VH-VL binders against Protein-tyrosine-phosphatase MKP1 (MKP1). Designs and how they scored, part 2

Target 1, 143 residues: Protein-tyrosine-phosphatase MKP1 (MKP1), of Arabidopsis thaliana (Mouse-ear cress) (q9c5s1r149to291)
Amino acid sequence: ECSKVADHIYVGGDAVAKDKSILKNNGITHILNCVGFICPEYFKSDFCYRSLWLQDSPSEDITSILYDVFDYFEDVREQSGRIFVHCCQGVSRSTSLVIAYLMWREGQSFDDAFQYVKSARGIADPNMGFACQLLQCQKRVHA
Short names: E, the ipSAE of ESMFold2; O, the ipSAE of ESMFold2 at other seeds; V2, 0.75 times the mean of E and O plus 0.25 times the DockQ between their complexes.

## First folded at step 1 (VH-VL)

Design a7 (framework fv_ifabotuzumab)
Fold by ESMFold2-Fast, scan of step 1:
Structure a7 (fold): chain C 143 residues (1-143), chain A 118 residues (1-118), chain B 107 residues (1-107)
Amino acid sequence: as target 1 above (143 residues)
Amino acid sequence: QVQLVQSGAEVKKPGASVKVSCKASGYTFTDYYMHWVRQAPGQGLEWMGWINPYSGGTNYDEKFQGRVTMTRDTSISTAYMELSRLRSDDTAVYYCAREGYRYGLDYWGQGTTVTVSS
Amino acid sequence: DIQMTQSPSFLSASVGDRVTITCRASQGISSWLAWYQQKPEKAPKRLIYAASSLQSGVPSRFSGSGSGTEFTLTISSLQPEDFATYYCQQYNSYPYTFGQGTKLEIK
């Protein structure tokens, strides 16, 4: 279902991404499609889209795209918009990006951000590779 | 219903330490951050820091860094704030307050008056 | 640190008046702002969160607006129980910071 995780961020799966009524009823203005190779941008004339091609695999590199994702979330926030972030089921890919954003924006640890997201969306469960990458981001030191 | 109940008033001498408790009920203690905010007589609200009851992680305002320690005991759903090397200007009412990410400080304890006098 | 400045610091008004208190952040805080009411010798009570969301049980005469750096709290028709000190607070980033407060007194 469509879960409000932050004031301007909503998370869901393909079933919500295909439902224009749910998106409109939640005041969505922007959509981040994490699975562009599976799901098209269903309603390009109604919403502003950005699509990523993320595989739900521990070997997928999410670290390289985090800054771009954060910029997009901040752009939407500054416009007083609402962003719907989705993958196939809203379990791993979309929730990992939102967890990372909360860590960065709020200064939360991975565990804190994960618990906040999980409180809004009980099925949130980043794959082990994504969790590891986010923990590495938290513990980063200048080389 | 959510309740935060704080320990009673304390009178301390300069240089002593004080430890204030905040017992939570009516919700899952580990799901929400606990913040500490103080207010000196006739003054405004001053944020001191937070503790994550799940992890024990903390974040303190620089003004209190080195003197404040925030802890919790999950077995009794209680958060603690200890302030050391007390000065007369630490005289204040100390509040605990709950925060969810989306909501700000939604429930507050009744406050604990700490008086520092010689 | 994000500095929160309220205007005015002191306000005198009569029952039935429309009252507006402003709060300015030194940098952008989106909508991550709350408003609190504090009566003498009592803990603060949250009135508004996320800049404009009214807390359950708070009278509809209270409203919040704004985003970014400029925010307002409005009381559409002041009642006797509204005489109190009001604080804004940003929760966009740590350390969390409060405005200096606005004391609302009977004229």
Scores: ipSAE 0.005, ipTM 0.497, lowest interface PAE 16.7, mean pLDDT 86

Design a8 (framework fv_ifabotuzumab)
Fold by ESMFold2-Fast, scan of step 1:
Structure a8 (fold): chain C 143 residues (1-143), chain A 122 residues (1-122), chain B 107 residues (1-107)
Amino acid sequence: as target 1 above (143 residues)
Amino acid sequence: QVQLVQSGAEVKKPGASVKVSCKASGYTFTSYWMHWVRQAPGQGLEWMGRIYPNSGGTNYDEKFQGRVTMTRDTSISTAYMELSRLRSDDTAVYYCARGPYYDILTGYFDYWGQGTTVTVSS
Amino acid sequence: DIQMTQSPSFLSASVGDRVTITCRASQGIRSYLAWYQQKPEKAPKRLIYAASTLQSGVPSRFSGSGSGTEFTLTISSLQPEDFATYYCQQYYSYPYTFGQGTKLEIK
């Protein structure tokens, strides 16, 4: 349900986003809501929120927001916080942003980062357009 | 208790390949990244790449693209770095160094091997 | 690639002196910076990570500060064993890059 990808990054869907007990039990301090047009910021008095308006569509441009998202993840990490990243089901939008962050932060290929996230959250499955965009952002060099 | 022990010095001719080993002990080999860093005589440190022993996944610096291959053998907790098509400017001390995987803070090196001197001479 | 520039490249000092070495990144790296000490014919030893966190076992006379693009390593009272070459390293972005080094020599 609520998948730990790193000490400061957790991924899930709307069901977890609505569950204050699960969020508190996992030590969540910050929430990145990828679907602000669908889900409100449920617990503004308890967590720090950042909301995005991402459609789960191959035509959505995620590359334009990646550095803003990375800055937010790094800010949370530097505060010793924990961020919960969510969309509706925790399958495509939220997982794509986390995969992109791991690619950037760790210098991993898309395949390695995707496999890592999928090992933590079995349902992770970026849509085809997001996968293509992340492959174009891939910085890893192989011999 | 953590220790990284590297293979001995090598002398190679231009065009040859060299394979350096790094045997790890005192920790769970598959839980940490193994990085390779080199240092030419009188020069600074240059990161070459890394391998995650659990999966065998690698990241290489573009400068070594097509010439470097990093591998490991988990049964003997040993990492390898092979550099091919050697040139005289590959003369350097080659180090292995451990980095954490968890927490996405990989890139800082807490334990280093003693270094392997590779001399490329015609 | 992020370029790391150290200042000075060479420094002469006496035992008991306060020594400061500066490191500048070509772009913001937050606090993702480590400092290493290397003695002749030895492997580097990590002194500091996360810009200011002292590695276990490293003497308290060593300290780090800074964030973003400007960083400093300070040795409050130089000891004979501190004469070495010091390197900064960013681990904010791949590939990981080092400064050119600062050679600390006895005066």
Scores: ipSAE 0.006, ipTM 0.537, lowest interface PAE 11.5, mean pLDDT 85

Design a9 (framework fv_ifabotuzumab)
Fold by ESMFold2-Fast, scan of step 1:
Structure a9 (fold): chain C 143 residues (1-143), chain A 118 residues (1-118), chain B 107 residues (1-107)
Amino acid sequence: as target 1 above (143 residues)
Amino acid sequence: QVQLVQSGAEVKKPGASVKVSCKASGYTFTGYYMHWVRQAPGQGLEWMGWINPRSGGTNYDEKFQGRVTMTRDTSISTAYMELSRLRSDDTAVYYCARTKYYYGMDVWGQGTTVTVSS
Amino acid sequence: DIQMTQSPSFLSASVGDRVTITCRASQGISNYLAWYQQKPEKAPKRLIYAASSLQSGVPSRFSGSGSGTEFTLTISSLQPEDFATYYCQQYDSYPRTFGQGTKLEIK
């Protein structure tokens, strides 16, 4: 399902990423594809794409890309756009990036941001390595 | 502790410009968007636009495009809203208001009365 | 733009009454709806966010409900300090839009 998590941010999986009708009906203008090595940019002529190559593994380093992702989310918001963020299932990779953004943007703790995202998308569940990285990010963003 | 303090009342003639300030304190100024909302006497609330203090990016309601300019100075945690080519129907109280990203406006300035008289 | 319509525009009530104010959005906004209270010559104060979440420090007699296009603000037992104007506001889309306001007057 395509879950609205914030004013300009929607989260889903590959099933939604393949469905132009759902994307257009939700007013999506930009897509952040977290799994470029698995999913292509399905509708290049309809949406603005940015692709990342994230493994859903505790050893994947999401910390190094967070500020690039934050800049992209801010750019989309400044354009009055709507971004669809996706991975394969919309459970770990895509939700972890959105949680990080909310922590940074609103000064929320990891737990608060995670519970907020989970209230909008019940299946949200960052892998342990991502959760640990976001807790470390909390020290840098909020200290 | 979190406060938004606005500049004082202004009286202007038609055709003039007015610049209202909003000084933030008690929080990280660049962590939250600043919105501007006005209210004409006896009327409801009207959203004018927002500024992202981190980037300086803005978004204005189309009704004010061409006349409104929103800026900020991060060194003094202050946001500004300038409205040009004033008309008598611009007479209103102008508010700045802070938003947490996905909430409504949780902290408001006290308001600045702008009177435009011909 | 999303149009927000409140009903009623004016409401007369007595202390102790249960009062209900409604807000309709011209398109679905999920739960991205806030309610504000404005007393004469004062800035608005947020009462409710996310359609039903009570702002810290706001009395429990205030409650919000609804999702999609129909929303309600309820005051379970009206107090003297509650006579004010109430506004709904959507934050689903830009531009942000407010309802026209509901003025709650003493009967």
Scores: ipSAE 0.006, ipTM 0.534, lowest interface PAE 11.9, mean pLDDT 87

Design b1 (framework fv_brolucizumab)
Fold by ESMFold2-Fast, scan of step 1:
Structure b1 (fold): chain C 143 residues (1-143), chain A 119 residues (1-119), chain B 110 residues (1-110)
Amino acid sequence: as target 1 above (143 residues)
Amino acid sequence: EVQLVESGGGLVQPGGSLRLSCTASGYSISSGYYMTWVRQAPGKGLEWVGFIYHSGSTYYATWAKGRFTISRDNSKNTLYLQMNSLRAEDTAVYYCARDRYYGSYFDYWGQGTLVTVSS
Amino acid sequence: EIVMTQSPSTLSASVGDRVIITCQASQSISSWLAWYQQKPGKAPKLLIYKASSLESGVPSRFSGSGSGAEFTLTISSLQPDDFATYYCQQYNSYSPRYYTFGQGTKLTVL
C-alpha cells in the first residue's frame, strides 16, 4: 500500500499517511501531503511536512507547481532522506507529481514514466487533465 | 561544489571550425539535467544556442542547426559544442549552463570562453 | 517565439535607493520567469525563479513579482554590489527557442 517508486520516493494514500509505523518502517523523513484541505499533517513532530491543496479535477493546474515539487524532491534526495507523497487514495494527484518528476529526472516519456510508476503501484491512474498537462510538458522539450 | 569549466575558445577564421568543452564537477551531467550552451556577443545580451538532455537527445536554436552540434562524454563528465562554418556574427563568449528542471532556468554557469571569428 | 522586453534599458541609481526593473512578455508565460544578475567579465548569476522565488544565497533585498505577461524585479535598498546588468528569461515556450532573454537592464552608479 506504501509503494516504493524510487530510492527516495514512496507513494500512498491517507491510510498510510495515518500510520506512523508504516512510515517509520520505510525510513520516511519527509511527507508531501497533496490534500492539505482534507488530511492534516498527522505527525508534525516526527516528519518534515509540505502540504498542497490539489483537487482531483481535470481543471486543476498542476503544471504551475511542478518546479516547486521537483525542488522539494531534490532537497530530500540531497539530504539522503525519503519522501512519502500522498493524496486520498494514491491514485491521481500524488502519482501525477511523481510521474512528472520521473519524466524530468530520467528523461522518460509520459507513457514510460507512467508505466514505471504503475509497475510499482498498480492503481496509479492520473486524471485526464493531469495526463494532458504532463503530455504538454513532454512536448515542450521535443516539439 | 558544483562547477562548470569551459575551454577551447580562441581566434578562428570565417568558415573555420572550433570545438568547445565544458567539464562539470560536483554532479553527473547524465543525471536529470539539460546541459545548455548560451552565448553573448560583446556588449550584447544572452542568446540560447542549444541543449542536450540526460538521455543524449539534442535540440538547437533554428540559426544553429546544421552548423553547431552538442555532444557529451559521460565518462569524462564533459559536454562539447562543435561549431562549423563560423561567421563573424558568431563572435561571442560561450557559456555552458545547467538547466535545473527540463526546460527551465539556469542555476550554475561556467566562466565562459571567448570565440572570436575574424581574419 | 516569445519576445521579452525589459524597461528601462539603462538606469542610474544611488546606494540606498529602491530600484524597479520591468520585464514584459509578448504573450502570457504564467509565472515561468527567472531573473539573473551579470557583473562585467562574469557569468550570469541566478537571482529569482518562477517569478518570485528567491534563489538560495541571494540577499533578501531582491524580490520578484508578476504573472502572465508583466514582471518586476525590485531591489529594496541598493548596495554597491548591485551595480550590474539584469536579465529576465522566460521558460514557457514550445518552440525551438525554449529560452528567450530580455535585452538586459544596465544598472549604473548615479
Scores: ipSAE 0.006, ipTM 0.528, lowest interface PAE 12.4, mean pLDDT 85

Design b2 (framework fv_brolucizumab)
Fold by ESMFold2-Fast, scan of step 1:
Structure b2 (fold): chain C 143 residues (1-143), chain A 119 residues (1-119), chain B 110 residues (1-110)
Amino acid sequence: as target 1 above (143 residues)
Amino acid sequence: EVQLVESGGGLVQPGGSLRLSCTASGFSISSGYYMTWVRQAPGKGLEWVGFIYYSGSTYYATWAKGRFTISRDNSKNTLYLQMNSLRAEDTAVYYCARGYWSGYSFDYWGQGTLVTVSS
Amino acid sequence: EIVMTQSPSTLSASVGDRVIITCQASQSISSYLAWYQQKPGKAPKLLIYDASSLESGVPSRFSGSGSGAEFTLTISSLQPDDFATYYCQQYDSYSGRPYTFGQGTKLTVL
């Protein structure tokens, strides 16, 4: 399932990442591949790609890349593009980055942004380490 | 504007240790990049050593695991290669290079620093 | 480990010649392949990425082609500045695969 979580942001897993028809039908122009060590950039001639090598582990540091990810999401938005963000199952890695972006851009708490994403994509479930990092980002930015 | 400058090379004895540095200017090594070390023995081809992803995760060539460690100091914008238990076959020019998180190959390279392992 | 094999290992040519260098991967790497040029005593220089994309500032006489397991670097009309060693490199690192280079192709004056 390709879930629309914002006007210009869509989330899914590898099944959607492999399906050019679903991506084209949703007007996707850019793809953020969160699992470059697992999934290739399937359609490089059709979409603009960025790839990250994020492990779904509580010890993975997502904080160091958040502003680069936010800049990329904003760049796509300013171009009137649509970005598809994916990992293997669209549960933890991809959803964590989108939750972080909504917290930053809309000034939402982690809980509010998480519930918002979860309402659009029921399987969204950041791992404990990602959740802790985003809660610390909430304190740093808004406290 | 983008520059990578390696330092720390020199003559070391077999079994010794050496730490190489690579200082970046014109960009931040912690911002959307992964940094790699590639070596080249005299008269031989290029051989990948390992890289550090900007999240801090490290990946190594099989032969480098356990002896070589890649790290960084973001405050100094500097990449390091710690080399332990050095052998004569580790003699090479060591290059640092930059990869962008978009999955492209290495677009900027330093000039290299020579490491000679000899008694 | 994905093994990259270049052919030929050495090649002699004259200015104005069309030069073709081939790179073969031991398994499919899609289009995750780059070509580098290295002159004696210098660091490698990126020429081509994603099998066929020309790096900014690289002369148009250089071109890359191929996908999957077989790739080609072509120099359409050899110039004196082109005598160098050329390397292919795969970066299909998904599934924990390390990066690997071909052994190099040394291009010399005939």
Scores: ipSAE 0.006, ipTM 0.573, lowest interface PAE 9.6, mean pLDDT 85

Design b3 (framework fv_brolucizumab)
Fold by ESMFold2-Fast, scan of step 1:
Structure b3 (fold): chain C 143 residues (1-143), chain A 120 residues (1-120), chain B 110 residues (1-110)
Amino acid sequence: as target 1 above (143 residues)
Amino acid sequence: EVQLVESGGGLVQPGGSLRLSCTASGFTISSSYYMTWVRQAPGKGLEWVGFIYSGGSTYYATWAKGRFTISRDNSKNTLYLQMNSLRAEDTAVYYCARVRYSSGWYFDYWGQGTLVTVSS
Amino acid sequence: EIVMTQSPSTLSASVGDRVIITCQASQSIGSWLAWYQQKPGKAPKLLIYKASTLESGVPSRFSGSGSGAEFTLTISSLQPDDFATYYCQQYYSYSPSGYTFGQGTKLTVL
């Protein structure tokens, strides 16, 4: 349930976010909570938290927050930390942010980054609005 | 070269207060997620006092809460430990240390310590 | 609170000996354990973290093992520089009593 998608990035849902043991056993140091209006920061004394209020809706604008998210992922990487990114089920919101990061960081197309994430986490499936935004961001990121 | 230097220790009477300083060189405390204080009574083992997050939030051992306060001044690259209502059992060498948060919460660099003696 | 108990409290050995120090946690702490070396009048020095990961610059004669509640620090061939007090520390939880250390094992010349 807790999927390693990159050396410093892990993805899951609320079930993993509530399980201190699985988070600790995977060496997690930082948590990006994509659903702050649903899930609290369960273990503030054990992990560094950042919380976002993202709805799993095609009309949600993820583009406006991408560089802030990238800065956080890079900060964790530079410190040799491991970040757990989660939403309710680890299907759309959390995976969309990780796909965007791989597109930016590694110069991958949306399709390549999505296939890569899906190979690590089979249930990864960004909603259509997120997919369209990331396809548009493909030009912006590589401009 | 990473270096931590504690100062401010000395003799103080029971009920008194002392403020310890820990100046960092070779890194910036603002770039560290956590910094900590650890003490050691003469001839005894190590005892964790508390830590401070990069954002300023602090956490303390139960016995230290309410009497000890950790703070920092990023412009001076310095950590502080304010100790109030001191008791004889607070007599110890006080160390500051850097917490390596990225791969766990253990202490990778330590200062040489400063002795605090509480007696009348 | 998580109580850390080291055994033995004191140990005498000769240069070249294999030395084993044990550390027991009152509850399972996974692999969230560090080992420190402290020489008289000096600050502690990190040796091992995550139960078995050797800190950069620490001689390979030092090794750590264990998980859950029972841990060991081994010095494969004792050198003169190794006479010191050794401490284990759990960093699984700081609540309620803080991150806790073992009472220490003092390694002296036989």
Scores: ipSAE 0.005, ipTM 0.517, lowest interface PAE 15.1, mean pLDDT 84

Design b4 (framework fv_brolucizumab; at its last look DockQ between E and O 0.07; V2 from the best seeds 0.00; counts 0 for: pae O 11.5 > 2, grease 20.5 > 18.9, placed apart)
Fold by ESMFold2, look of step 2:
Structure b4 (fold): chain C 143 residues (1-143), chain A 119 residues (1-119), chain B 110 residues (1-110)
Amino acid sequence: as target 1 above (143 residues)
Amino acid sequence: EVQLVESGGGLVQPGGSLRLSCTASGFSFSSGYWMTWVRQAPGKGLEWVGFIYHSGYTYYATWAKGRFTISRDNSKNTLYLQMNSLRAEDTAVYYCARELYDYGRFDYWGQGTLVTVSS
Amino acid sequence: EIVMTQSPSTLSASVGDRVIITCQASQDISSWLAWYQQKPGKAPKLLIYAASSLESGVPSRFSGSGSGAEFTLTISSLQPDDFATYYCQQYNTYSWTPYTFGQGTKLTVL
């Protein structure tokens, strides 16, 4: 399923990423593909893509890319676009980036942002390494 | 040569407090390794206590939360376990262990320090 | 909490025997499982990680297999140095659950 988390942010897995009609029905204009080494840019002529190479591993460092991701989300919002953020199942990698964005953009704690994302997408479950990284970065992303 | 040495164990009365230390050599805590405490009651199995992530965040087993605190001093390359409100069931050998960058595997262990909680 | 159950709790065997120890998780943990060896009076030693990967310096007679919820440690030809207690440990990265160990399998001579 394509889960709406914010007016401009939708989250899901590969099954949604491969389905042009679901993406179009939700008004998606941009796609952030967290798993570029696995999933291709399925509909390059229809959507604006950015691909990342994130492993779902506690050792994967997501903090180094956060501000680039935030800039991309903000660019989509300023264009009145809608971004679909996906990994394989829409559980850990994609939800972690969205949680981080809400912490930064809305000034939420990790716990509040996680619960907000989980209320919109019940299977959201960042791996322990991603959660620890976001908790440590909490003061830096709040402004 | 990686080495971990625990110290600070001993006899404590119920309700008391004790601070354990674990001094590391052969690597730096700031190099991205995670550090863990594991305990073992006499004649019993292993029980995870908690860890400190390389970013400084700590996470604990539910039975330890609120009573035990993990911290570190990078200038001394030393890990600490502060134990408060001790009970007889906390009697155990306490090990520190290095958690490898692959998450959840403990490649080096100290020899342990015994904590005995009794009157 | 993910409960890890080892079988058997005790096992007697002779040098040269093939030894099999099993570990069952209360939920799917994929391959996030490690095996440890502990000799009396000493700290545990990592043998196997990721269910089947052999830690450096561990003899090749040790092997691990399994995925999901059922895992096996095998010692192909028991040596005198192998009499010890063995623990499995899950390190499933999801749901913020504490790491848990099996209750142990004590491997004794005869």
Scores: ipSAE 0.007, ipTM 0.600, lowest interface PAE 8.8, mean pLDDT 87
Fold by ESMFold2-Fast, scan of step 1:
Structure b4 (fold): chain C 143 residues (1-143), chain A 119 residues (1-119), chain B 110 residues (1-110)
Amino acid sequence: as target 1 above (143 residues)
Amino acid sequence: EVQLVESGGGLVQPGGSLRLSCTASGFSFSSGYWMTWVRQAPGKGLEWVGFIYHSGYTYYATWAKGRFTISRDNSKNTLYLQMNSLRAEDTAVYYCARELYDYGRFDYWGQGTLVTVSS
Amino acid sequence: EIVMTQSPSTLSASVGDRVIITCQASQDISSWLAWYQQKPGKAPKLLIYAASSLESGVPSRFSGSGSGAEFTLTISSLQPDDFATYYCQQYNTYSWTPYTFGQGTKLTVL
């Protein structure tokens, strides 16, 4: 399932990443591959790719890449593109980055952003380490 | 035979703007090539500026964002670099180069055009 | 940003010599590395891509090796045409800065 979570952001897993028809039908122009060490950039001649090597582990540091990811999402939006963000199953890695972006851009709390993403994509479930990192980001905004 | 020719370089005052062009022959932009701009200050090394995907979307070096804009016209086989808010440190020879999108390599380069930012 | 460091910065050699230039990346770039040759007043010319693949039309005396963070360009028997500046370039698209060049190695006649 390819889930729309913002006007220019879609989330899914590897099954969608392999399906050119689904990507084209959703108007996708850019793909953020969170699992470059597992999934290749399947359609480089059709889409604009960026890849990350994120482990779905509580010890992975996503905080260090958040502003680079936000810049990328904003670049895509400003150029009227649509980005598909994916990991293996579209559960933790890809959803965590989108939740962080909504917190930053819309001024939402972690819980509000997470519930919003979960309402668009029912399987969304950041691992505990990612959730803790995003809660710390929330404290910086509200402190 | 592939050839890239840059034009539009010259002398500009600090704070000014300049637009460079790069005209390609021997291949078609529509065939899926990414295009890139690379600069080289006098006596210095190569510095990547940014690239443009086959689709027209762009990606820039951090220092170039907000000041430089890359665009392409596939029907004219021409690449552009719009440079704004120029500084003395932007003085360089600017090269355009072709990239085969699957490999990330710059297989053909233009001769370069000199941009001098000076009062 | 991935920083590329070349060694040596300058090198003097004679025709017929075996020449080795090294390039070190500040982080793992797998095999996503290219080598370029630049002669005075000219544009760079691609020699090697994917760390070890020889570009079409480039003489076989040029070879590349390495993976991860350490890479080498070798010229097996130096010719007069080879006196130039050589640059390595990483193109690890898993970095937010997809392309960075080394500072260059200037190869001069001894």
Scores: ipSAE 0.293, ipTM 0.770, lowest interface PAE 4.2, mean pLDDT 88
Fold by ESMFold2 at other seeds, look of step 2:
Structure b4 (fold): chain C 143 residues (1-143), chain A 119 residues (1-119), chain B 110 residues (1-110)
Amino acid sequence: as target 1 above (143 residues)
Amino acid sequence: EVQLVESGGGLVQPGGSLRLSCTASGFSFSSGYWMTWVRQAPGKGLEWVGFIYHSGYTYYATWAKGRFTISRDNSKNTLYLQMNSLRAEDTAVYYCARELYDYGRFDYWGQGTLVTVSS
Amino acid sequence: EIVMTQSPSTLSASVGDRVIITCQASQDISSWLAWYQQKPGKAPKLLIYAASSLESGVPSRFSGSGSGAEFTLTISSLQPDDFATYYCQQYNTYSWTPYTFGQGTKLTVL
């Protein structure tokens, strides 16, 4: 449910996002809510929130927000914080952003970053549009 | 080594139902491959029906939604196409195909099974 | 829905000829296009993916080019084994209906 992907990055769904005990037990300090039009910021007094408004659709453009997301992940890492990245089920939207970050931060190919995230969270499955966008941007994020 | 074998085709009257099967060998559905159905009316071109992700989520062509259902049984390494409310326009050879994880690329196809819808 | 239009519908050629088949998409599909070869009574066989990448084991006389809405399949020197029907297929990852095929190009011996 609450999957640790990296030292500062955790991924899950709405069920975890609305459970303060799970978030506190995992040392979460920051939350990236990928579905701000559906899920509220459940615990504003306890965590730092950033909300995005992404549909789980092959036509949704995630490329335009990637560097904003990378900056937020880096801010959390520099503060020694832990970010919980979620959408509804923690399958497509949230995992796509984490895959993109690993490609950029670690210089991994899409395939390597996807395998890494999938090994930590077996249900990770970006929609075909997100996967294609990350493959198309692979050379840019490595440069 | 990779093989796909379709079965379950035959003659059916309009309004009837059929369930097609596609048994895979030489690979496992749990290995991250996607499975698709494509049909071809006699003497005509290819028409995509729909596919199922390795996670189980399905997508369909607009004309197939509501009448056709794709499912799978990983323990039998078998893909299914349930076809309901069949029409004469559904007469075709139905192929199953394996889709690579880079989407839309069908590297292995079965030989197909013929469905004939006529009264 | 993305409509794929192939030309010509039928083409006659001799062994050794250079053959060009074109495919036009009704909207921009970037490079997400595949080409298939189908012989009578057989299932299609993948030749080209991503507009220009050869599938493993496909002879180098086959090549693909194009992006956006216009694509070509070229056979540089036709062999007897190449007489078949050829289909283009879009798999634009940004559309809700991910896969449509062209109507086919039947390549016959002159």
Scores: ipSAE 0.009, ipTM 0.512, lowest interface PAE 11.5, mean pLDDT 86
ESMFold2 (binder alone), look of step 2: mean pLDDT 89; pTM 0.915

